# Ledger of designs, part 28: VH-VL binders against C2 domain-containing protein 3 (C2CD3)

Target 1, 169 residues: C2 domain-containing protein 3 (C2CD3), of Homo sapiens (Human) (q4ac94r1171to1339)
Amino acid sequence: SSGLLDVGLRYRRSPRTAEGVLAARTVSISVQIIRACGLQAAAKALAEREPALQFSATVGVNASVTTHLSFLPQGEQRRTHPVACSFCPEFSHHVEFTCNLVTQHCSGEACFLAELLEFAEVIFAVYHENTKSASDIISIESCKEYLLGVVKVPTKELLIKRSGITGWY
Below, E stands for the ipSAE of ESMFold2; O stands for the ipSAE of ESMFold2 at other seeds; V2 stands for 0.75 times the mean of E and O plus 0.25 times the DockQ between their complexes.

## First folded at step 11 (VH-VL)

Design n3 (from k3 with heavy chain S35H; framework fv_levilimab; at its last look DockQ between E and O 0.52; V2 from the best seeds 0.52)
Fold by ESMFold2, look of step 12:
Structure n3 (fold): chain C 169 residues (1-169), chain A 121 residues (1-121), chain B 111 residues (1-111)
Amino acid sequence: as target 1 above (169 residues)
Amino acid sequence: QVQLVQSGGGLVQPGGSLRLSCAASGFTFSNYAMHWVRQAPGKGLEWVSGIYRGGYTHYGDSVKGRFTISRDNAKNTVYLQLNSLRAEDTAMYYCARGGSYSGSSDAFDIWGQGTLVTVSS
Amino acid sequence: DIQLTQSPSSVSVSVGERVTIDCKSSQSVLDSSGNYLNWYQQKPGQAPQLLIYAASTRESGVPDRFSGSGSGTDFTLTISSLQAEDAAVYYCQQYYDSPWTFGQGTKLEIK
């Protein structure tokens, strides 16, 4: 791999134990985005086709990470703040996704969360953000961002490991 | 009538192979994780393996790499393939129903009658 | 792996007496959903049967004289007012992290 991402996943039940909350059958999937390393190789590979990245590939990227669960709508995606000028950023970022034990697919069918977790993934996308361009500020355009890599972590181990999953991917 | 009926077992030589079967009835088999638990004569219980609906499996350390759990949801049956058998694999083997996808705890609430596997020359 | 250690290994008591069986886990089996610990009873010549799940919840049909308590790493099965039919081996079992594991068992004999 050109870069490595250090992440953690946990399966958590809602702390409310009232019959109403349990009847709603909600749980949380906790995602930690701890750090990355080795981003220089990814930046250099991308800079071969993107001249705007040549400087960043030499000195450091402004890395940020998006994360989402493959079975949730893309609007549930979360994003870290960027870490400036580094090939080994530390994010120390924590998000929780609230999920129902029984949920509906985009097709409208009801599914149990355990069925979803057996085949699902948490998807991480690592970007470089070119946020300091004077021309972008003047134009009020969105900051240009470049995809450095994608990491997919299967969720099936959460079925058998309540302590969670952690490691480099 | 919820039940697990086991078949297979018997006497095999060291290094041999055997397949155990466990047929379920009286419940929606595909909603449950299924497990195997063994008990050497006069000794305690040892969890062997478990399988989820989609085929995700996990194993005890002593059998990992030698035993394979599988399921056929159309036949309401879970299997345990025992390979490279050793004398210490001699035990009563139980199948057990585990956690439901509908949210029950992963307790072994229904057990089969057990089948004896003896590994001896 | 999470190791479960039961004590005592065996006990011999009279009908009507109270017995406690302890189960100690090498790691916590507690999260925000509760404790991932079960108790089973195995009578001579029979398959095991579930008594208690989630540390303290009695399975349907289990008499009130059986109760479970404890949290985290320390758990107790209590049998009040023993009956002759309670002669069995009792096992705790965790399902917090695979591989699932059982305690070594506690043999309860009636004098």
Scores: ipSAE 0.556, ipTM 0.799, lowest interface PAE 1.5, mean pLDDT 84
Fold by ESMFold2 at other seeds, look of step 11:
Structure n3 (fold): chain C 169 residues (1-169), chain A 121 residues (1-121), chain B 111 residues (1-111)
Amino acid sequence: as target 1 above (169 residues)
Amino acid sequence: QVQLVQSGGGLVQPGGSLRLSCAASGFTFSNYAMHWVRQAPGKGLEWVSGIYRGGYTHYGDSVKGRFTISRDNAKNTVYLQLNSLRAEDTAMYYCARGGSYSGSSDAFDIWGQGTLVTVSS
Amino acid sequence: DIQLTQSPSSVSVSVGERVTIDCKSSQSVLDSSGNYLNWYQQKPGQAPQLLIYAASTRESGVPDRFSGSGSGTDFTLTISSLQAEDAAVYYCQQYYDSPWTFGQGTKLEIK
């Protein structure tokens, strides 16, 4: 594959918990965020309109990735910590999104998870975090982030591949 | 009673086309994946194609690009369009009910009676 | 593609005897939810019928003499006391990764 992110997805049932049968009806979407590449081109393109990025577009970006499932609320998104000063960061980050086998549409109607997977996407957003300080006592305005790109990965192949989906997107 | 009733088979020449039909009754058709499985004379079973509720399809390597599975949920019917037929496509074709989205087995638990397709040179 | 190899290819056995049929997968078909392997029976002139799903669970109406076992890559169908009506071809089938595939079949004959 060619693309911005090297990711992996798997559809997995959650192991049984102390709650017994109810836990056996839950599933998880396992997401691996392995690495990115080609971020210099994205940073240079953005630096044409954002002077603050000109140094980072030359030497390396502080990349982080958010992950969101299209049928879950935005509050469920997850984020890696930034990998400093690289155009080809290695994240090696793992995220589990726990879902019920029967779940709610954003419209409020109940549906089966398999129906959602046929039309859904995992949405990855790649940011540069432009910070000059290691201190948490500095105001939030000293830490700015810039969107480098968005990658959307359809989930429908999870219906036919229990081994999962992997590749560059 | 739950059943799948097939039609549309026959004798065709190489390069010809057929459309197979499989009509479902006795269950909520739109909640199930549907499949086609074939069996050449004297040989084993070969999965041909599957289709999910929303129209997502997948195919066996031997038929990809030549066969098209489709479904009409309003008519409770799954179809297999067979194009560019070859002698090797001669087989009994079965439609089968696949996994339910309600958490039923992903196995082929209901089968049609079979429809013979003969491709004669 | 995941290849399934059955053994034996054919077997001839008397009523009342025990029969085992093996199915070997080229890749594991196991995940945290279990094994993605089914067994089917096809009697002469009939469509296949599901016997066992998820490697070991009998389909409704299947007699107790049929049992499935194994995990990962190695699976076995056992008929503990063969009956005359069990003369058929038996197939294993995986649904772990598309394309779905069947074993080549095992022909069971009654002596």
Scores: ipSAE 0.582, ipTM 0.810, lowest interface PAE 1.3, mean pLDDT 84
ESMFold2, look of step 11: ipSAE 0.549; ipTM 0.797
ESMFold2 (binder alone), look of step 11: mean pLDDT 92; pTM 0.944
ESMFold2 (binder alone), look of step 12: mean pLDDT 92; pTM 0.945
ESMFold2 at other seeds, look of step 12: ipSAE 0.510; ipTM 0.782
ESMFold2, look of step 14: ipSAE 0.536; ipTM 0.792
ESMFold2 (binder alone), look of step 14: mean pLDDT 92; pTM 0.944
ESMFold2 at other seeds, look of step 14: ipSAE 0.505; ipTM 0.773

Design n4 (from k3 with heavy chain G54S, light chain S98T; framework fv_levilimab; at its last look DockQ between E and O 0.49; V2 from the best seeds 0.00; counts 0 for: pae E 6.2 > 2)
Fold by ESMFold2 at other seeds, look of step 11:
Structure n4 (fold): chain C 169 residues (1-169), chain A 121 residues (1-121), chain B 111 residues (1-111)
Amino acid sequence: as target 1 above (169 residues)
Amino acid sequence: QVQLVQSGGGLVQPGGSLRLSCAASGFTFSNYAMSWVRQAPGKGLEWVSGIYRSGYTHYGDSVKGRFTISRDNAKNTVYLQLNSLRAEDTAMYYCARGGSYSGSSDAFDIWGQGTLVTVSS
Amino acid sequence: DIQLTQSPSSVSVSVGERVTIDCKSSQSVLDSSGNYLNWYQQKPGQAPQLLIYAASTRESGVPDRFSGSGSGTDFTLTISSLQAEDAAVYYCQQYYDTPWTFGQGTKLEIK
């Protein structure tokens, strides 16, 4: 369908060992941030309240994306490098979230993962970051970032798709 | 004894509806995913639908939008509601226990006896 | 969807002989946790029964004459010394991505 971001998610876990599931205490969620589109509409809407965005809303934004898993602390979020002056940036960015999971049940990793993934989501926030120059270093507004949009992708389909999920959101 | 006992089925007209039931015993039903698998006369096996422990559901393409899987953990029972039935839905329907996520094996290790659904004018 | 193709479609062999049944997947069913491929036996008039899971692990109570091998896209079920009760249809099945799919089946007859 329609959306702002083209992303991919994959789930990776360790096999169960002879010592039980404690040896497989980590899981990995791979996130691909491929590209965005439609950012001009978002930038123009924001520019109605933020005069500093009028130029960027016409020529292109300096977009970056933060990625956060809903069950991790906000400090675990990751961020792409900015892609300058575009309304349809290509990020081609990969992040890997490694999570520690522990349980009493000998197959409890799977039970915990199922409960965790059923309600979890990956949260993407798209920002515009101002470009700096020698004349811009005296302007605080040149250092600001502006939220263009937020995309939330549920993780529950990873329970049934080992190949992952991908698409526009 | 670990077992799945099915009920329901029978003869139904095209466009009609049926509800299949599968009662579990001898294991902790709420810890397992459940599926329905069908087999047209003289044909191979086709996975129809599955339901996760929490009630999360998924469907094969041929039945999506027409069939509904559900579970009642208090009654240890999984159901398949068959709506808008077509002649090609004629098959033996099996319920099967999925894995409890023990290792990489999410195999159908326990099967019901099957119930026949015939869709004919 | 992941398509599984079995070969041969039918085979007729004598008691005591070895038979192999191949299953080819349209895409890999392997990840860091192993292979997501199972084998089932279905005798006439009965529900299927699990033989092999994770490509090569025998289900409890399955005789040692049944073995599974292969990885990724190519899998084999081997029955090393056939008995009369092994006459059945054999199916491979993948659990890698929904929809879960089965091979078309291999009918084994014993002469």
Scores: ipSAE 0.212, ipTM 0.680, lowest interface PAE 4.4, mean pLDDT 82
Fold by ESMFold2, look of step 11:
Structure n4 (fold): chain C 169 residues (1-169), chain A 121 residues (1-121), chain B 111 residues (1-111)
Amino acid sequence: as target 1 above (169 residues)
Amino acid sequence: QVQLVQSGGGLVQPGGSLRLSCAASGFTFSNYAMSWVRQAPGKGLEWVSGIYRSGYTHYGDSVKGRFTISRDNAKNTVYLQLNSLRAEDTAMYYCARGGSYSGSSDAFDIWGQGTLVTVSS
Amino acid sequence: DIQLTQSPSSVSVSVGERVTIDCKSSQSVLDSSGNYLNWYQQKPGQAPQLLIYAASTRESGVPDRFSGSGSGTDFTLTISSLQAEDAAVYYCQQYYDTPWTFGQGTKLEIK
């Protein structure tokens, strides 16, 4: 609850697709995950319940961020590589979600992307990846991730600002 | 015959309220974004507000917080509620059809005849 | 807000001549989908009419003598072989970022 995430969002039609016939029918939602800060407070709060995290909460977390668009299947989520031992990691990561301008609803009815964006969100989840010590080779919890925080950024402003949305969240 | 027919204008006192109506015919109204554009006497065009088919609204800076755009797809009508009117709001108000979501163009290709709003001063 | 500045503010031109009207945007209105810039004509006592959208695409029914060009921040409306009925005020308009804005207008007079 104490972290901040610096991100950017843009909505644009793709100038080219892997299939040339889709260029006029697809759009890109570009997501930039720039950096985070303030992760120590989140890590300390988590360490109160997870003693294995006491060292990381003092020295630095191995942070990574997942990104998901609320109207896409959860299998479409993307993940940064972890940034080791930092409470203010710099990710400098860019994710592009290619979306159809017109999509079919689960009811079979056509739905325009703009209608989805009115109520949609980009969901960021920030994790600490706890790497086992050098003395541990394999265990049930040899590699475990811990949720540090979740950030949700509404997409509706992309309908009217083609320059995009940037900032800390 | 594609057309926009406007009504609801007139003379109003400063601080007063007025509701403009724009009735659409000859096209599938619910598929289009709609906008209001105004023109003070002898002056240029100023975009006032717009509403997407989804109901998402947006406004010009000079009217934000005072004007409310809405639509009733069952009546094929877009409305502009004008509140807290000022002398500078005196203008011809046009409704205009914007882009369909099936296309990417947001050009105003069909305009109403205009409705004069006069704020007495 | 994106400001559009037109030049000239007015012009008087004889029938058959070519005229150009410039529109300069305070920031780019271009993205991967093209330019978000329209041109309108407004004759006295009438509602505006769309001439050109997406900077260079003529609306259906608009005579070939009207053409649009430019990209990014600098746009031009060209009227070749001017006709008497072209006397009007011409506006550019951007729809890149809200609020949508118009240029201040260019008054075109014949003779």
Scores: ipSAE 0.065, ipTM 0.644, lowest interface PAE 6.2, mean pLDDT 82
ESMFold2 (binder alone), look of step 11: mean pLDDT 92; pTM 0.944

Design n5 (from k3 with heavy chain N31K H58Y; framework fv_levilimab; at its last look DockQ between E and O 0.53; V2 from the best seeds 0.00; counts 0 for: pae E 2.2 > 2)
Fold by ESMFold2 at other seeds, look of step 11:
Order: structure tokens, then sequence, then C-alpha cells
Structure n5 (fold): chain C 169 residues (1-169), chain A 121 residues (1-121), chain B 111 residues (1-111)
């Protein structure tokens, strides 16, 4: 493949948030986005179709990563800040997604979180963000971002690993 | 009565195959994880494989790639396909009921009677 | 893999005596939800039967002479007043991280 992402996933319970509130049955899915590597090949492949990437494909990309759980709304996605000019960025980024232990299907029926985890994925998207030039600062156009790759990590192993899962994907 | 009834054991040569069956009755089979646990003659217990309610399968290292667990919820049956059998696979094979997502523990609370698999030339 | 070591490997005691069986885990099996450790009894010629789950909770129908204790890496099964029908092999088992593993067993015999 044309890149790898080093991540960790853990299942952990959120503490109570306020006095007088009965213990809510919420849990946290902790996601660590540690680093990536091998991004040059992805950048070069994309530069064949997008000439604006030719320079970045030779010197380094400004990588950032979005993270989303497949059973949560799209508005819950999180994003790292870009790591400048690298094909092997270090993010060292922590994301927590709070989830109810029992949640609703689209059909309205209650569903245990474990049932969702059996089929769910954590979806990582790796982007390059172009650096601004002096001329770009004057423009009302935003800097373009370019998708370098998508990594999907199944959550089902959290069912059999209380210690969590880590690795390159 | 809640029970697991097993079948499919026997004598096979090394490299051979067998399929073990475990039929459930007296409970809602589709709500439970299932496992296979084996015991070589005169030895202790070894967990072999498990399958979650939704079909997620996982395996012990000694059998990964050779054994396949599956379930048929319409027939209330869990299967273990044993391929590329070796002499060290000789054991009594038990099926066992695991946890339910509705709040039961992950303990093996119901066991089948066992089926003997003997791998010998 | 998480290894479980039981001691003693075998014990011979008289009816009415107290028996203690230890199980030591190579790694902690404790998290915020509790201890992921079970105990099973296997009588001669029979399938195993669940005695204790979550380290200390007796399964339905298990006599109160059986009790489990311990946390983290060190666990104990106690039979407070041994009966003749308790002659069996006893196994601890962890379900913290797959593969699920059992102790090597403790054979309990009546003198």
Amino acid sequence: as target 1 above (169 residues)
Amino acid sequence: QVQLVQSGGGLVQPGGSLRLSCAASGFTFSKYAMSWVRQAPGKGLEWVSGIYRGGYTYYGDSVKGRFTISRDNAKNTVYLQLNSLRAEDTAMYYCARGGSYSGSSDAFDIWGQGTLVTVSS
Amino acid sequence: DIQLTQSPSSVSVSVGERVTIDCKSSQSVLDSSGNYLNWYQQKPGQAPQLLIYAASTRESGVPDRFSGSGSGTDFTLTISSLQAEDAAVYYCQQYYDSPWTFGQGTKLEIK
C-alpha cells in the first residue's frame, strides 16, 4: 500500500460529570493517532492527477487526520492540526468519543454498544493541506486540502481485548 | 431444559478433516456467544475458538488457519470445521455457551457432553 | 498470552476440611469493570461446570461452601467444608484478553 497509520483504540468508562446526576451509563472509545509513514508514494500518485501537489510530493506534505466512528453522527468527527512538511508525521493526538452503553438504532430500537462494536469501524482520513503564500492570504479562496488516503480499523477486537488494540494500518 | 448436544467426532488420519456440531435447545441461541474448548487425554482445558452473536469469529493460536467456527441461528447450531488435523489435536471437544449482550457474564455457563476426536495413523 | 498458574497441582484432604486453591495470572485481569476470572469444577467423566465468575460471584445453584476471592493477579478458590462429591479437578480461567486461557488444573482427592 501507499502509506500506514499508527493508531491505538481503547474502551474506557467516562466518569460522572456533575453532582446529583445519577451514574450515566456512558463509555469512552479512546483513539490515539500516533504517526503515519510512507506518505510520499500517496502524494506522488495523487500529483499525477493534481499538478498542485508536485512540489509537496517531492519535499513533504502537511498532513492532518480526521477520525470518525461509523455509528456516530458525522458531526462527531475530529481533526488533528497539520504536521508540516513530512512524509512520516508524528501526531501524538488523543481523541475521545463518548458513547451510551445502550443507544438507538435508526429504527428506534435500543441497542447495546457491544452489538455496534461487532460491526463498526473507526475511519481515518489523511489529508494534505497546502501552505499559504503571500498571495494566498489576500484571496478569499480557502487553501485546498487533498485526500491522501483512508484507513478503516474494525472495532470488533475491542470485544476480546480489554487491554485495547494498537498497530499500523 | 437448557442443553447443548454434540456430534461429529471420530477417528481420522493426520491431515484429515472432521466437522463437529453442537445443537442448542431450551434458550434463545441467537443471543449468545459460543465457544469450543478441548481437553487432550489426561490434560487440562484449552480454549479453541469462539463466535459472537453477530458472527465475529476468533481463534486460539494453535488452530488458527486450520479450524473454522460457524453458526446457523435458524438451526440453533454451532459448528467447528477441523482441517489439516495433527496428532496433538486428539482431544475431547466441548462446545460451551458464552455471554449474552443483554448483561450476562463472559463465563461458560452451559457445556455440551463432549465429542472425542482421535487423530492417528 | 496471559498464563494462569494454579497451586497446588494436587491435594488430598478429608471430608469437612478447608481447601484453598490459588491461581496466579501473568498479567492483571482487572479493569474498571472488575476481575475477568472464572472457576470451573470438572468431575471424573463429566464436562466442566461453572462455579465462580467475576472472581467472587457464585453461579446459581453452587453451594455456599465454595467462595472466590482475590484481585488483579492473585486469586483463590476456597472450599470451607469439603464434601465427598467435591472430588474433582478445579480450573481457573481468564477472559481479559483473547485467547481465553485456563490454569493447568488442581486435582482434589478425598483421603
Scores: ipSAE 0.463, ipTM 0.768, lowest interface PAE 1.8, mean pLDDT 84
Fold by ESMFold2, look of step 11:
Structure n5 (fold): chain C 169 residues (1-169), chain A 121 residues (1-121), chain B 111 residues (1-111)
Amino acid sequence: as target 1 above (169 residues)
Amino acid sequence: QVQLVQSGGGLVQPGGSLRLSCAASGFTFSKYAMSWVRQAPGKGLEWVSGIYRGGYTYYGDSVKGRFTISRDNAKNTVYLQLNSLRAEDTAMYYCARGGSYSGSSDAFDIWGQGTLVTVSS
Amino acid sequence: DIQLTQSPSSVSVSVGERVTIDCKSSQSVLDSSGNYLNWYQQKPGQAPQLLIYAASTRESGVPDRFSGSGSGTDFTLTISSLQAEDAAVYYCQQYYDSPWTFGQGTKLEIK
């Protein structure tokens, strides 16, 4: 309910594909992480349980976003650079996932991905990162990150929209 | 013989309901997306609804919330439930075969014979 | 939504002559996989039949006098030597973005 993330998703297919095993490497999903807003409410809600967030919840968070496809291993997760001290950061980040995990004897490459996309999600996690300052250099405390929210965007519309899907989530 | 055989049309009053059926034969039905396309008398073609192989459904704006597409792969049949019918829904309704897992063509390459739906008092 | 506009709306032409039907898309229907545009023929009292898919590829069994051309937003169906049985309504259709949309149709009559 608190905070929104403006993203875009596109399905890209190489015209040099061949059906079967070789075609699996020619399919990609383009993910754009454009911006966020409304992060102050999320930060304040979290700060009620996390005293370390009280200052950031009043002045601005150091936001970054991770992104992952639900059918890929968690190690394939990608991450934006942090945007300092803002409740409405602009990321303008583009990630391309090559989807080479599925090969089926009786289906072409688009059909393999279609089996996954019908039920899959792109998962975005928004974090605040406590960055070090000059005063932090003299302390033993490590940098910490705090989860502000998770957004899950279903991918099934990519089956029927070659232009992609975009918007606030 | 690849074919789609339709049934279930007829005359209904405004606000009424009908269920259209489209039985497939001669191909592996479970591998194909299916659609319904309608044509009002003397008018052009309008895509109505589609259903993907795994059951994902999608609709044209004029019918969203009133029509429901479904499929039964065991019976090789796609259905269109028409609810809250209006005079403007009067049309010949066609079922059509769409894309497959083979990735060959997403065009509507096989069409049913059509089923007339008339909405009048 | 992607609107498709056909021209002409109707045409009356003699057997053996060349016919050209245009389809204009409000947005490009081209990506790295090609053009997402199809052509259909609908004879009186019949269901539509697929003629051309992917803008230019003839469906199996379609006579070679039918050809499709164009890319992006501008597409053309050409019948090079019209036959009497070609009297029908012709529709273009895009499948780039749902909702799938059709052109308004072009009625082809034989003089």
Scores: ipSAE 0.446, ipTM 0.752, lowest interface PAE 2.2, mean pLDDT 83
ESMFold2 (binder alone), look of step 11: mean pLDDT 91; pTM 0.941

Design q4 (from q3 with heavy chain G104Y, light chain S30D; framework fv_ficlatuzumab; at its last look DockQ between E and O 0.02; V2 from the best seeds 0.00; counts 0 for: pae E 24.8 > 2, placed apart)
Fold by ESMFold2, look of step 11:
Structure q4 (fold): chain C 169 residues (1-169), chain A 122 residues (1-122), chain B 107 residues (1-107)
Amino acid sequence: as target 1 above (169 residues)
Amino acid sequence: QVQLVQPGAEVKKPGTSVKLSCKASGYTFTNYAMHWVRQAPGQGLEWIGGIYPSGGYTHYNQKFQGRATLTVDKSTSTAYMELSSLRSEDTAVYYCARGGSYRYTSRAFDIWGQGTLLTVSS
Amino acid sequence: DIVMTQSPDSLAMSLGERVTLNCKASQSIDSYVSWYQQKPGQSPKLLIYAASSLQSGVPDRFSGSGSATDFTLTISSVQAEDVADYHCQQYYSYPWTFGQGTKLEIK
């Protein structure tokens, strides 16, 4: 693929107390979006169909990354701030998704988080964003974001590894 | 008439800094990137870095990272390149050159200043 | 860094001859190549951009060709005013880099 994304994933259960099950009700899925590299190839490939991207494919992209869990609604998506004019941006972004250990299925049945994590993914989408810095930009195309790539990291390993998952994808 | 005007010469001692200027005229300064290129005597061209005046974004050749600083003054349409910790190897002609803009696909250097000769010697 | 290698380093030509100057990139750079003419004591002047597009005001005896890694600048009929150094440059990715140059002289 074109480009790489350096990420980390971590699972942490709520502390348990002698007072009851409510202390163990939620879990945090910690997502680290550290950096990317090799974005020029992705930008160039996209620029073959998107003339507006040809400048950025030469000089650098304004990269940002969205992230979400595959079993959560798109409204739970999080986004880094853009890193300007780079093909190897450093994001150093940390996100926590709070999840209930027991959640409801569409039929009303309880569903354990562990069952969801077995087949779930953390989805990262890397975009190029135009900036609005001057009044000489009138076209809506100049303000559009462009998808450079998508990375999907399975969450299954979080059920086993205490230290989590980290690396380039 | 599109022009980039640079001072003709600067003389500096090793270990000092210099700030070179490049005054643009005849076009909308913020629509184009400004780049800096140097040429040592008898040698080829070497790109130092570029700046996009509208957003203020800069990009440097790693060789000069930490020594070169590119800035602009939009009110006077002037670009600056500051080079610190000067050495005799920095003796060269320093050009400013207009590059491509976000709105135009060409990134080639279509307008060049006449260059400033920087001499670094005791 | 992408290395741009020009050949030959120098050449001497008779008036009216066809000149071909070569530039090779160390990796594929699509068509993101420009060519500059630099006369002695002067700043470079843009001749060709995007590998083959002629800059406004440049005589049509100049042309550019190539893609990916191998690029050429051609002067169809060399004239006395073409005595200069010629540089190729990639603007595919930072740092932007130039070839070492080719010196053209008239015999």
Scores: ipSAE 0.000, ipTM 0.442, lowest interface PAE 24.8, mean pLDDT 79
Fold by ESMFold2 at other seeds, look of step 11:
Structure q4 (fold): chain C 169 residues (1-169), chain A 122 residues (1-122), chain B 107 residues (1-107)
Amino acid sequence: as target 1 above (169 residues)
Amino acid sequence: QVQLVQPGAEVKKPGTSVKLSCKASGYTFTNYAMHWVRQAPGQGLEWIGGIYPSGGYTHYNQKFQGRATLTVDKSTSTAYMELSSLRSEDTAVYYCARGGSYRYTSRAFDIWGQGTLLTVSS
Amino acid sequence: DIVMTQSPDSLAMSLGERVTLNCKASQSIDSYVSWYQQKPGQSPKLLIYAASSLQSGVPDRFSGSGSATDFTLTISSVQAEDVADYHCQQYYSYPWTFGQGTKLEIK
């Protein structure tokens, strides 16, 4: 067995009318990053190739999570603050992504976010973040992050489940 | 095998509109975004906008908002860009370019059409 | 809008020399930059994505580096076929923007 992230996804439309033939409807997609588990196994696997992770793999990682919608630019991603020294961090973090329902569709038809959600994913990346602290004998200072894992949650269930999606992934 | 095919040239008068085509082949058309980029003679590249063919979701460079319209025909795997109220400053090569898949975050333009030269003159 | 500034505007190199092209973003864009080669009369061709990842089919003499605001494209040993314009592009935030280009010639 393996443990990953405990997350929740929901959406809420924010409809409004606009004068003329213009898109005026938006929705927000709420993402909650609740907690993670099983990070020691991931850290130990990385430490086999990355000596800088040896200590963290034994005592705990400084975990943070980025969240991105697959059809938005990567610059729209959001990140939690790190949770220090844990293999089972609790984030209790909430972010909102605002999306247009209508922009343009083929042959001039309205663009529909729902059709993107049929195929899209929410992408979570879990990192260990080094912070600058005491230098080693090698005298190498770095501010580096290490990818522990990636979780992709399909968004199509949001079209069906009014209460949203939650669970371990 | 993977390719984007565009007509070589179009000539239009100021004040009219043009609809440029881009025929995709060799891949699943609806799995990738399609973007339009132009290059005026002797100038750099300028992004116009992009469309996600499956749902028709679009984003435009604000410079072209209201003048550019991106559409697709999924049955023929063809993307279109319509530009209205043409001026001589719109004379450029117009490229279509394949963007990122819905399933990954890369947005690099990995496949480009050969471009259509649009000439706008009286 | 994120401005991408390339330097130099042009350069001429001897065959076999190491070439370094620079691209600077007007704000941090993490590593969301790509590099394109455009030979005369042709459409752009993707060389590098995600700042340092080599596109399939591109010769190993090409490499990319950088993060945040400062990015470089390096050709370790320039060949005659590398005569082209080189463009950087950010895909961090809309609108997507390109640098003005660097023209590489062989002397």
Scores: ipSAE 0.006, ipTM 0.602, lowest interface PAE 9.1, mean pLDDT 80
ESMFold2 (binder alone), look of step 11: mean pLDDT 92; pTM 0.948

